# VHH binders against q01730: the designs that were tried, part 8

Target 1, 276 residues: q01730
Amino acid sequence: SKSLKKLVEESREKNQPEVDMSDRGISSMLDVNGLFSLAHITQLVLSHNKLTTVPPNVAELKNLEVLNFFNNQIEELPTQISSLQKLKHLNLGMNRLNTLPRGFGSSRLLEVLELTYNNLNEHSLPGNFFYLTTLRALYLSDNDFEILPPDIGKLTKLQILSLRDNDLISLPKEIGELTQLKELHIQGNRLTVLPPELGNLDLTGQKQVFKAENNPWVTPIADQFQLGVSHVFEYIRSETYKYLYGRHMQANPEPPKKNNDKSKKISRKPLAAKNK
Below, E stands for the ipSAE of ESMFold2; O stands for the ipSAE of OpenDDE; V2 stands for 0.75 times the mean of E and O plus 0.25 times the DockQ between their complexes.

## First folded at step 1 (VHH)

Design f06 (framework vhh_6fv0_2; at its last look DockQ between E and O 0.06; V2 from the best seeds 0.00; counts 0 for: pae O 9.7 > 2, placed apart)
Fold by ESMFold2-Fast, scan of step 1:
Structure f06 (fold): chain B 276 residues (1-276), chain A 125 residues (1-125)
Amino acid sequence: as target 1 above (276 residues)
Amino acid sequence: QVQLQESGGGLVQPGGSLRLSCAASGFTFSSYAMYWVRQAPEKGLEWVSTISGSGGSTYYKDSVKGRFTVSRDNAKNTLYLQMNSLKPEDAAQYYCAKPYRWTDSSGYYLPLDYRGQGTQVTVSS
C-alpha cells in the first residue's frame, strides 16, 4: 500500500482525479499534509477510517463529485459541506450523525445521499433538506425516524428510498408523488397501515423492489402480504381499503410501542475524548 | 430477483474456527463489492468486512484484522468469511450484503442490501 504522502504527491504530479485513502487509520483530514491543495480531484474515498469530524476545509476541494466517508465515527458536518457545488454522491453511512448542518439542502447536483446507520430523526433534517430535488437515491435506514416529512414528495426524481429499521408510525400521502420510484424499503418500522396514495406507484414488476416485512400491519393488510406484494397493491387501490384507511385515521389509534432497543447500537457508544 | 443465503454458522469454543458462506443469485455477482455485517442480541448492526468485485481489495473491522479472512468465488457466485481465533465478542447473527445500485458508470458501489436471514455464530465459554 502507498503512503498518504505518496498518494497526495502522485495525485498532484500526475493530475489523478480519484484518491482512495480508505482504511488508513486516519483520525483527522487535517493530518493529511497537502490534501486540501488537490483542487483538481473529483473523487475522495475516506471510508473505514477513524474520523470524528469533517473540517470546513473540505470545501476547498471544489471539483469533488464523489465523497465517501462510509464507516467512520463522524458526529457532525461543517456547513461548508453544502458549498461543494459539483457533488453528486455523498456517502455518510455507518457514522454517528445526530443532525445535518444548516443549509445542507443547498447542493444543486446531489444524486445519491447515503445516511444509513446514524442517529438521525425527523428533527435532524434542516429546513431546506427537501430542496435536494436532484436526488435519485436516498438511504435513511437504521436511524430513529418516527415521521417521514410530507416534503418527501418534492423529491420527484427519487428512484430508491430506503427507510428500513426506523421507528416510523406512518408514511405521508405525498409518497404517492414519487412516480419514478423503483425501490421502496420500509421493513422494521411501526407501520400499521399504508396510505392509499402509495397505490399510485407500481412497485410489483421484476425491476421494482418493495420490502415491508417486520411491521405490525393490521390484519387485512397482513393477510394481503401473505398472498404477495401484487395483492397488497391491488388491495390499497380498492375502495374497500380506502374505507378501512379512513376509519383507521378517524379512530386515531395509539401508535404501536417501539419494538427495538437501540441503546446498545454501536453508533451510540461513547468515543474516547481525544478522538473528538 | 436478488437473493443472498448465508450458512456455516454454529457453536464453537473460544479460539475455534468457522467458515461462513453466502450463496448469491439474481445479479452479476462479480460486478459488486460484497459485505459481511453482524448483529449480536441488544446491539446494533456492525460492519465486519468488505471485498471488491474482483477480490483484489479487502477491508476489515479493526477487532477482526488478522483473525478473519474474506474471499469470494465468482464462478460459483459465493462469498466466504473464514473466522479464526474466535472470541466471545464475535458471537452474533452474521449477514452477507451487497450494495444497492449504481447511479452512474463510474463503478462506485452504494449502500448495503441486507437480504439474507443470516447465520448464527455462538462462542461458548
Scores: ipSAE 0.005, ipTM 0.379, lowest interface PAE 10.0, mean pLDDT 84
Fold by ESMFold2, look of step 2:
Structure f06 (fold): chain B 276 residues (1-276), chain A 125 residues (1-125)
Amino acid sequence: as target 1 above (276 residues)
Amino acid sequence: QVQLQESGGGLVQPGGSLRLSCAASGFTFSSYAMYWVRQAPEKGLEWVSTISGSGGSTYYKDSVKGRFTVSRDNAKNTLYLQMNSLKPEDAAQYYCAKPYRWTDSSGYYLPLDYRGQGTQVTVSS
């Protein structure tokens, strides 16, 4: 296997646009001499390393279209990540993120954002997060979201939304504004009802995916799931359901209890807590 | 719909071998890199190996290099993990995973969108 020095030298010498430094035991990007001089690269893969931070120098890689930090120990990102104007795919899955930096939503071309297996919740999102209107896929599975902000409706290009195994107690009506959605994953949450506006979406077809198992659905919804997903969508479109939903929301019931003991989630404890 | 089904786990003595399988359906299997990940009670989810869509590139966690071999049969839509020289620290629930499709040359993909039910590997003593 090539040394990190040789990988950098070959990319620079041959003007190679794609650099793969996965699974090389990297603890800091600053220890990779010359990495940030590779202004020409369009893809950088740093998956399966031991990164705990990402330095501001990442912004020097101005031509990046793909940046992959999958399976590291990253706890925070620099604000400069959003200045990567050509970035289309950002993978931060299987890390220890508790927050996203101020201005994160300033990325102009981002199409795929992978945040699965982190420590995010709705308070982790910066105020401009939902300016990411070019997103086609948003993966927030295996985090700690209890609500999905109504601003989700601004992401009108979204084709995939994965919220599997969070702590969601509700979905906002604005989910129904995501008319290009092909896949919705909401299994493993604390959801009791669906907003009737979800009925605006066509998630029952052959090319579509709707996953909603392992939620404490109220009996009328649970009964429809037993018949099939198409029956669920027919039901939530009905005037009968709209009435019952309104009654449920007006009652403002206490959310179902969380049960963390049954989760097979990746450990996302802060590194300081794990190094004691 | 995308489905992944792991099998082949079981009880083995230290130094023993197991072969895990993952049956895949609901997508064009050969178009995706595939992942093996594992989870033990004292540890979080841990990456084990990756194989490119064609099978031409393979990648391994350092602690399993030389002992584990990932492979695939694209005609059968099946992913395999041959595990030799098993150690007590290899005991875990093993999962296969399918990433979101990416256009990079590394063959690394995101495993976090879909995974199967898992198969248990237990190493005695």
Scores: ipSAE 0.012, ipTM 0.476, lowest interface PAE 8.5, mean pLDDT 85
Fold by OpenDDE, look of step 2:
Structure f06 (fold): chain B 276 residues (1-276), chain A 125 residues (1-125)
Amino acid sequence: as target 1 above (276 residues)
Amino acid sequence: QVQLQESGGGLVQPGGSLRLSCAASGFTFSSYAMYWVRQAPEKGLEWVSTISGSGGSTYYKDSVKGRFTVSRDNAKNTLYLQMNSLKPEDAAQYYCAKPYRWTDSSGYYLPLDYRGQGTQVTVSS
């Protein structure tokens, strides 16, 4: 494999817009000489490395459209990441993020945000997160969300929402405002009911994906799932269900218990101090 | 060239156990998170489990939690999936996967991974 130096040089000399530095054992972006001088690049892949942080210097890569940090050890993001105004695709999957930086929602063109396999919850999101109105795909699977904020409805261009294997106890009614949604993944949560407003969406077609298994659905909903997704949606659109849902919400039942103590998740364990 | 070869599948009764293996070559195995995915007849590909490069972090589909255990031996470039208490719904072709690039299902950056030929798991009484 070409040295990192050679990759940087080649990109510069040949004006190559895409740089792939995946699986190079990189512990710090700062160790890659000349990386941040590559202002012309539109794609940077740093997946499968050993990054623990992203330096603010990333903002110098002003033309980045795609940034991939998949499968690293990133615990912190700089606020400057939101300064990448051309950024369309950001992959932060399989990292150690507990929070997103302040102002993260300032990205104006972000379309795909991959945050799968982190330590995020509803408190991890900055106040302006849902200003990311250009998002078409949001992946939050395998995190620690108990609540999906109602502001999710502001992401009106969202086509894919993945919330698989979180701790969700409810879905907000505003999910029904996502009129372009084609895929909804909510399997593996603590959901007992669906908001009737979800029925406003078309997620039952052959091209659509609705995954909702492994939730403690109340019996009336569970019965519909046995018949199929189309029956579920028909049911939640019914007046009968609306009545039931209203009563259920008024009763304010205790949420189901968490199946696993996520506080003990290995991803939350401190990284072994680099044995100096 | 990335090569993955799954093995260990077979026919078991409900409640039985299988141990799948995946031999990897052509890349720095320890640098990559590895995935198990499965595809049942007439169903799409579904995620089963993930293990980090070091093996320090593991993730599971809820339906297999407590029953399946993913592990790896980086010295042997081998990925494992211990499957206990197998259920009929676990029947599928199982694949080990190395993530490569990612794209979304809307036509932009679909998840791309390397997979082997798979190994068949059948659960039947």
Scores: ipSAE 0.010, ipTM 0.271, lowest interface PAE 9.7, mean pLDDT 89
ESMFold2 (binder alone), look of step 2: mean pLDDT 79; pTM 0.801

Design f07 (framework vhh_6fv0_2)
Fold by ESMFold2-Fast, scan of step 1:
Structure f07 (fold): chain B 276 residues (1-276), chain A 125 residues (1-125)
Amino acid sequence: as target 1 above (276 residues)
Amino acid sequence: QVQLQESGGGLVQPGGSLRLSCAASGFTFSYYDMYWVRQAPEKGLEWVSTISTSGGSTYYKDSVKGRFTVSRDNAKNTLYLQMNSLKPEDAAQYYCARSYDLRYFDSSGYEFDYRGQGTQVTVSS
């Protein structure tokens, strides 16, 4: 495998647009001599390292289209991340993020955002998050969302939305505005009912994916899931379901309990308790 | 250096069982969601099962639910697929794969990285 110094030198000398620094034990990008001088690069892969921060200097890599930080220990992002004007793909999966920086939604070309396996909830998203209207894929699985904000409906170009293994108690009716959606993954939440507006989406075709298992669905919906996804969508489009959904919402039932038997997660490792 | 090596395939009668194994090396196995995918003659690659990094979440293709069980042993860097009540339509080359660390624009085809050589499953009377 090439040293980090040689990767930097070869990228500069041969004008190579892609740099792969994955699995190199890197604890700080600042320790990679000459990295931020590589203004010509369009792709930087730093997955499977030991990064705890991303320095503001990342904005010096102004031609980046793909930036991959998958499986690090990153706890926060600099506001300067939004200065990467050409960025189309940002992978921050399997990190320790509990918030996104102010202005994050200012990225004008972002198409794919991977945030799976962090410590995010609805309060983690900055006010302009849903200004990311160029998004085609948003991955928020294995986080702590109890509510998906209604502004999700503004991301009308979304084709993939993954919300698996959160604590969602409901989906907003605005989910029905995502008319380009091909994949919706909502498994492993605390959902009891679906908004009827979800029936506005075509998720039953051969090229579409709808996954909703491991939710405490109320009996009428649970019965339809046993028959298949097409039966679920036929049911939620019906006047019978719209009536029952209205009654359910008026009754304002207590949300199901959180499942404490969640998968182990590095960013959520419990603190050791001392017995006295 | 990343390597995935499948084993456990063979010839079985309809209704029979097989246990597939996948030995992983050259990467930190516990950091990746793992997949079983299959390819039958004259068909494209089909997703079969997914298991999360800890093994706490498992997902299955509708046609194999209740018959197949995926599991993993992170201490041994090994992935398993227990296949019960095998049907002729399950006959295929089975591969294990790790998740891509960047999921591209269209992931409906299930993008995979470093899948192994595979193990053949034949179901016939």
Scores: ipSAE 0.012, ipTM 0.239, lowest interface PAE 9.2, mean pLDDT 83

Design f08 (framework vhh_6fv0_2)
Fold by ESMFold2-Fast, scan of step 1:
Structure f08 (fold): chain B 276 residues (1-276), chain A 125 residues (1-125)
Amino acid sequence: as target 1 above (276 residues)
Amino acid sequence: QVQLQESGGGLVQPGGSLRLSCAASGFTFSRYAMYWVRQAPEKGLEWVSTISYSGGSTYYKDSVKGRFTVSRDNAKNTLYLQMNSLKPEDAAQYYCAKETWYDILTGYSRAFDIRGQGTQVTVSS
């Protein structure tokens, strides 16, 4: 509709730094005449549209600090997304991403990365992903991760890490390097034990959040959860737990099966195929 | 601690109506956009509706537009979804979700992440 052209023209003429194009039925950014000429904008909201791709032209919007693609049908990102050197907040939640582009970790100032409800797993992350050392919040919930890479420990400024409803079989010991964490969400995974190094973190305060329900915890850990989060952290810091954890790891038990509960995570592929 | 509690689900006949509620606590409800999402085995997780922080803007999945109405009562910290003319394909576990957005100056985080326990909607077929 002509309202998008007017919005673009008004932003250009009045030097408006923020453009909201949410819920406009947009199927391609290339169809929005003049969009990429708006080099002055610092915020672009394209949530609730029908985008399947992000064109390389997005890199022409050099002043972007906030880019919101929440709830589209995006299957891949251009490598040029990393050319947005001022980008601080990138929301790609509720899309269809199977991978992140080569060089993605070159986004020097990125502080918030929202990737909830995509089709990502540990093999989806490019080699330089953990160069995003400026991240304060990383949302990876409702994806397909079975392993959280040890390099997560390099993201030492993280305050929020959300890994809810994945297929995680373990957390790396390097999680204990995230000393600024205020929120850790690990509900709905296949976790049986916690690394003792998690005890280096204090997630028990009134301003902290630790959510870990709906995991097949071994009985000793499950018992501590019934007493409360503070008891869990006291337990995993103990010599008793370190011994138990060492014995558990040495035994190398078979990972729990994926949750086949009908209320849990299911395939997203039929919807993508149906809408093409 | 952020808490979201859904209610109002149940079994309904095709063409029937249900009103879902989501009681919110632990955050300033009136400052955040809210979402309704649903999960059915054959369809995966689907976004259903969004309402702005003030209630002034509402957005809907194409297949529910005209049948569902999202609303909120900021004084009661409650989100609603009025579902009319229910179809078998609407059968799902319904969740409310909070917007989270990180703002450097204010310390607020904005993303789609916080969800309640859900409420089951079953449409007899």
Scores: ipSAE 0.010, ipTM 0.366, lowest interface PAE 9.8, mean pLDDT 84

Design n01 (framework vhh_7nfr_2)
Fold by ESMFold2-Fast, scan of step 1:
Formats: sequence, C-alpha cells, structure tokens
Structure n01 (fold): chain B 276 residues (1-276), chain A 124 residues (1-124)
Amino acid sequence: as target 1 above (276 residues)
Amino acid sequence: QVQLQESGGGLVQPGGSLRLSCAASGFTFSSYAMSWVRQAPGEGREWVSSISGSGGSTYYADSVKGRFTIARDNVKNTLYLLMDSLKSDDTAVYYCARVEYRYSGSYYYEFDYWGQGTQVTVSS
C-alpha cells in the first residue's frame, strides 16, 4: 500500500483532484504532512480512521466538493468547516457528534449531508441549520431526536429524508412542504399519528419509498398500514382522518414512554465531559 | 419477506475462534451490503464490520481489526464473520443486518433489516 506521504506527493505532482486516505489508522489530520497544501483537491476520503477532531485547517482545502469522515471518532467540528464554499457532499456518519458548530448552515452548495449514527438531538442543530436549502438528501438516522423542527419545510429541494431510529414523538406539518421528497424513512420512533399535511406528498409510487414500521401507531393508522402504504396516504388525506387528528391533538395525550433500553438502537456513547 | 437468520454463536474460551453465519432470504442478496452489529450486556449496539454487495470492499471497527474477517457467499446467500483471538470484551449478542439501499445516495450503511441475534460468550 502507498504511504500517506506518497499519496500527498502524487496528488500534487499529477494534479489529482481526488485523495483517498481511508483505513490508514490516522488519528490526526495534522500528522499528514502536506495535506493542507493540496488546495486543488475536490474530494478527500478519510473514512474508517481514528480521528477525534477536525482541525480548522480543513478550510484551506477550498476546492473540496466531497469530504468523507464516515466511521471515525469525531466529537466536534470546527466553525471553519462552513467556509468550504464548494462543498456538495459531507459525510459525518458513524462518529460521536453531540452538536454541530455555530454557522454550520452557511454552506451554499451542500446537496448531501450524512449524520447517521451520532449523538445528535434537536438542540444539536445551530440556528441557521435550515438555511441549507440546497440539500437533496439529509440522513439523521440513529440519533436522539425527539422533535423535528418545523423549519425542515424550508428544505424544499429535499428528495431523501432519513429519520429512522430516533425518539421522535411527532412530525411537523411542514413536512408536507417537501414536495420533491421521494424517500421518507421514519421507522423506529415514538410516533402515534401522522400530520394530515403529509398527504400532500405522493410517496406511494414505484420510485418512492415510505418506511414507518416500529412506531406505536394508533389503531386506525396501524390498520391502514396492514392494508398497504397507498391506503395510509388515502386515509390521511381524508376528512375522517383530519377530524380524528384534530381531536387527538386537542386531547394532547402523553407521549409514549421513551425506550431507555437502547438494545435495538445503534449509538455512540459520547466521552465524559472531563475527557473532552 | 426479508429474513436474516444468524447461527454459530456459543461459549468459547479467551484466545479461541468462532465462525458466525447469517442465512439471508427474501431479497437479491448480492445487491445489498451487509453488516455485523453486536450488543454487550447493558450496552448499546456497536457496529463491528460491513461488506459490500460484491464482497470487494470490507470495513472493520478498530476493536476487531486484524482479529475478525467478514465474508459472504452470494451463491448461498450467506454472510460470515470469522472471529479469531477472542477476548472477554467480545462477549455480546451478534446481529446480522442489511445495509439500507439508497435510491440516489452513494452511502450504504444505515440498516433496514436485522436478524434475531446469536449469543457469543467469551469466558475462562
């Protein structure tokens, strides 16, 4: 296998736009001599390493369009990550993030954001997160969300939204504003009802995906799922369902108990505060 | 109907070896990446290893690198985990999991189906 030094030298010498440093036992990007001088690169893959931090120096790689940190031990991102103005794909799946940095929503071209299998909740998202209006795919599965902010409706170009295996007690009505949505994954939450506005979307076609199993659905909804996804969408569009939903919301029932047994959830335990 | 059935778990001594199998049915096996995920008593689920649909790419958690080997047989629709140099810390229920297929994505590592699990106990 090529040394890290040789990968850096070959990229510079041959003007190679893509650098793959996956599975190299890298504990710090700062230890990769010459990495941050590669201003020409458009893709950097650092998946399957041992990174615990991302240095501010990542911002020196101004031409990056794809940055892949999948399966590391990253606990925090520098605010400078938002200065990568050409970034289209950011993969931070299978890390140890409990928060996203202030200003994170300043990325102007981001199309794919992968945050699956971290320790994020609704309080982890910075105020400008939903300014990421160019997003086409947002993966937030295997995190700790109890609510999805209504501002999700601002992401009108979104085609894929994955929220499986969180602790969601409800979906906001603004989810019905995601008219380009082709895939909605909401399995393994604490959902009892669906907002009628979800009926504005057609997720029943051959190229569409709607997955909602492993939720404590109220009986009328559970019965429709047994008949099929098309029946669920027909039902939630009905005046009968809108009436039942209104009554359900007015009754303000106690949310189903949070499953503190994490036996069926993949999650990473964050480091203790004293070790950060 | 997607089904994943694990086998091969059991009691083994520290330093021993064990081979887990996962029989898959109800879908085109070669079209999906597959993973092993484990859960120790009182802990959450920990990802162990993944293999691409073709078998050309394999990935491992740091805790098992050099000791475990993931493999698949697409003719038999079977996933394997070959475990060498087992430690007490490897004691867990091991789950076979299918990596979710993404319509437009290039990333395949969220899991949409799970087996029932097989218990591996490493004790002296």
Scores: ipSAE 0.011, ipTM 0.363, lowest interface PAE 9.3, mean pLDDT 86

Design n02 (framework vhh_7nfr_2)
Fold by ESMFold2-Fast, scan of step 1:
Structure n02 (fold): chain B 276 residues (1-276), chain A 125 residues (1-125)
Amino acid sequence: as target 1 above (276 residues)
Amino acid sequence: QVQLQESGGGLVQPGGSLRLSCAASGFTFSSYAMSWVRQAPGEGREWVSSISGSGGSTYYADSVKGRFTIARDNVKNTLYLLMDSLKSDDTAVYYCAKDRWYYDSSGYYRYFDYWGQGTQVTVSS
């Protein structure tokens, strides 16, 4: 087992691009002597520590492509996080974030953003969030979203969108603009209907995933789910559904009651262990 | 160093009950979700149950829901599995596991970074 000092020294001496500091009881990155001098590193894993903050010094690690803070206690991010111009993968899952900093959408190369199991809602997202047009995967499961902003449609390279276990009352029609989408996870929300524009997507193929269980679906939609996912997509593309959807929207129904006993679920797969 | 030590297994008749314990040391127990995973003879590992670090959320495999209860004592650093209405199909080695979530380009997976030695549960007449 290597000390943190030895990990830093070896990365510098051997020009190692990847540093794994997971599960080391780290409470502050500032306590890791020499960490911010490692400008050559492209990957830093700090998962399973006790971090409550990320210092602005993280921007000194200008070559980072992968930054993993999974399972910490982080409550806020510095605005300097968006200055990491080479960053492709940012994992902030299982933290305590209730907001994202101003300018967060300024990351020019971000492909994967993991924000599962935080305290985020639609008001948590900064004005430029949907400027992250290079995103291929966005994980927002186990948060407090009631509305997904229509600007989600600007993320046209998105292949995976996970919104499981939020409090979503509706999906915007702009979800149909995500033509590269291969996986949509919307289980465990307060959804009663699907926008017909979702029918513009093909999520029924062998490599596609569509999961929508544990929503208070209106009977016509629930009936189609019993027949199979392919029947759901055929139905929402139909003129019959478009008519029923229009009537439902005109009625402006009271949203279903929020379940305050809802347990958070933090896995996109029901596999307990990755031992394959 | 992380250590997980199971106890409480044994031989029991169908319909009986057992209480498994797992003593944890070497990490901040309350900061991590914990799981029970079992392995029957000649079969792969099957996830049984999980509990969040605070104990506020519990999860169960469909095969054990309503019969098993997972619990933890964060003061004593101990994980429990209360097993009621045991069936012959519950015969397996039961492992205590420390949860670690893993993310890669193929997906987001639940991963166990440390395992106990296991405790044998045999349900037979």
Scores: ipSAE 0.000, ipTM 0.137, lowest interface PAE 15.2, mean pLDDT 84

Design n03 (framework vhh_7nfr_2)
Fold by ESMFold2-Fast, scan of step 1:
Structure n03 (fold): chain B 276 residues (1-276), chain A 126 residues (1-126)
Amino acid sequence: as target 1 above (276 residues)
Amino acid sequence: QVQLQESGGGLVQPGGSLRLSCAASGFTFSDYYMSWVRQAPGEGREWVSSISSSGSTIYYADSVKGRFTIARDNVKNTLYLLMDSLKSDDTAVYYCARDLKYYYGSGSYWDAFDIWGQGTQVTVSS
């Protein structure tokens, strides 16, 4: 506790904008005396702690631009999280979230949202989620998405979209509206085909990244991946591929089998009994 | 050629120990945070531990604290994970990964890991 007291006092006395409270065994932000008096801070790192909740008091830190909760045990967020008007980067990776709070899409300046390794699916997203039109990077890897909502196309400033290790059976055609996209990570899903509209994007340059391994791709697509990403994009832009895609959609095949062992994922196991 | 190569995995009984190694080549190893990440059968990736470029700052997942020790040798360009008191839940493929410290710009936690090893299998069973 004396080391946390020192961090709080030094930040206050020296007007330090960044506070790093990572790996301090913190179970509740409310136990950190004076934390919410630090209205001047622009960055708070609480990664690698034992937080199970985020108190509404986090909204008192009105100047926060970066808030990092990576690797905690957080099960839910307060609605007040969206009232942090200056927040640009929110990291909630490796937590236990199965839903996002009402009004979450009301964050007006959010540029980076990290939600990797939680228990989220398409039904976890609030109705206004795709109002987050300032997002430049969205990370949803290692969750339970079977479908990416078509409203993803409204996030036109996205440069990075990471959907690795979900259960995605398809990508919406609206992914082709993400004209600023530089990185698309879709590895480890249940994808068999790509929408031809993905061909509207340029993901083949030296500064672009397209990763799609570990999907049950139909043979024609798998063959193009072996030749390289540029061949994949030339192929999906072709009339030959559009014909194949149309035929595949008309056949409406049964989705490939889901990964049933995700039940062993730590984020889904009950939390240890809490001391009263 | 930038590469990470893991070794030291194997089959052990519950309560046993293993030492994993990761040999780095093609980059200045001492300039980077390094991490261990595991993936259990049918599961997504789980972060295990991270170590700073100098070795002075170390982080562990709660599930492994007190049982695992991460270490590095910057002269040998090698990352280590010493695993004690192994449990069946520790069964996974273990990957070493190059980690971009203070990656608060564009990038998820996993995307900050720009170079990955091929993995080494650890199986804990009787």
Scores: ipSAE 0.000, ipTM 0.186, lowest interface PAE 18.3, mean pLDDT 85

Design n04 (framework vhh_7nfr_2)
Fold by ESMFold2-Fast, scan of step 1:
Structure n04 (fold): chain B 276 residues (1-276), chain A 125 residues (1-125)
Amino acid sequence: as target 1 above (276 residues)
Amino acid sequence: QVQLQESGGGLVQPGGSLRLSCAASGFTFSSYAMSWVRQAPGEGREWVSSISGSGGSTYYADSVKGRFTIARDNVKNTLYLLMDSLKSDDTAVYYCAKEGYRYFDWLLPQYFDYWGQGTQVTVSS
């Protein structure tokens, strides 16, 4: 394999738009001499490294369309990440993020945002997060969400929404506004009921995916799941279900207890001290 | 350092079953999504199925939904593809692939970091 210096020199000399620096033991992007001079690149892959931060200098890579930080140790993003005006795909899965920077939602072209396996909750999202109206896929699985903000309904181009293995107690009615949705993954939460407005979506076709197992569903909903996804959607569209849902919400029942102890999650363990 | 080795292919008659295995080494297996991709003679690579690092999420191509099951054993660093109700159209070399990065569609063949050598599956009488 090539050294990092050779990868940088080769990209510059051959005007290569894509740079793959995955699985190279990189602890800091600042240690990669000449990286930020590569303003011509459209794709940078830094997955499977040991990055704990992303420097503001990332904004110097103004032509980036794809930026992949999957499986690092990143705890925080610089506000300058929002300066990448051509960015279409940002992968931050398997990191240690507990917040997203102020202004994060100012991207004009972002289509895919991968945030699976971080330490995010509803308070982690900046005020303008749901201005990311160009999103087609949003992955938030293996985080700490208890509530999905109602503004999710503003992301009307979403085709994939993954919320698996959070602590969600409810889904907002505005999820019914996501009329282009092809895949909804809500497994492993604390959901007892579904909003009737979810019935506005067609998630029962051959090309659609609806995954909702491992939730403490009330008996009427659990019974429909045993019959199949199509029965669930027919049920939640019914006047019978709307009545049941209304009564359930008025009763304001105590949320189910958390089933999973996330203290053993790698993203929550202290980072080993750097020894030089 | 990354190594992926497929096994379990062979000749089977239509309607039969096969179990493919992929032995992985040189990386933290449980940290990466894994996929099965196939290539029939003269065709491009077709994504078949993917499984998340934890095994909590699985995805299937329309052509194999209901017939194939992807599974993993993170203790043994092994990926599996359980193939039921095999059809002549399933004839292909099957590759184990390690996650690289993802575009809009869950996982696309051209975006995997590493591929195994493949195992041949032939469905015919």
Scores: ipSAE 0.000, ipTM 0.197, lowest interface PAE 12.1, mean pLDDT 85

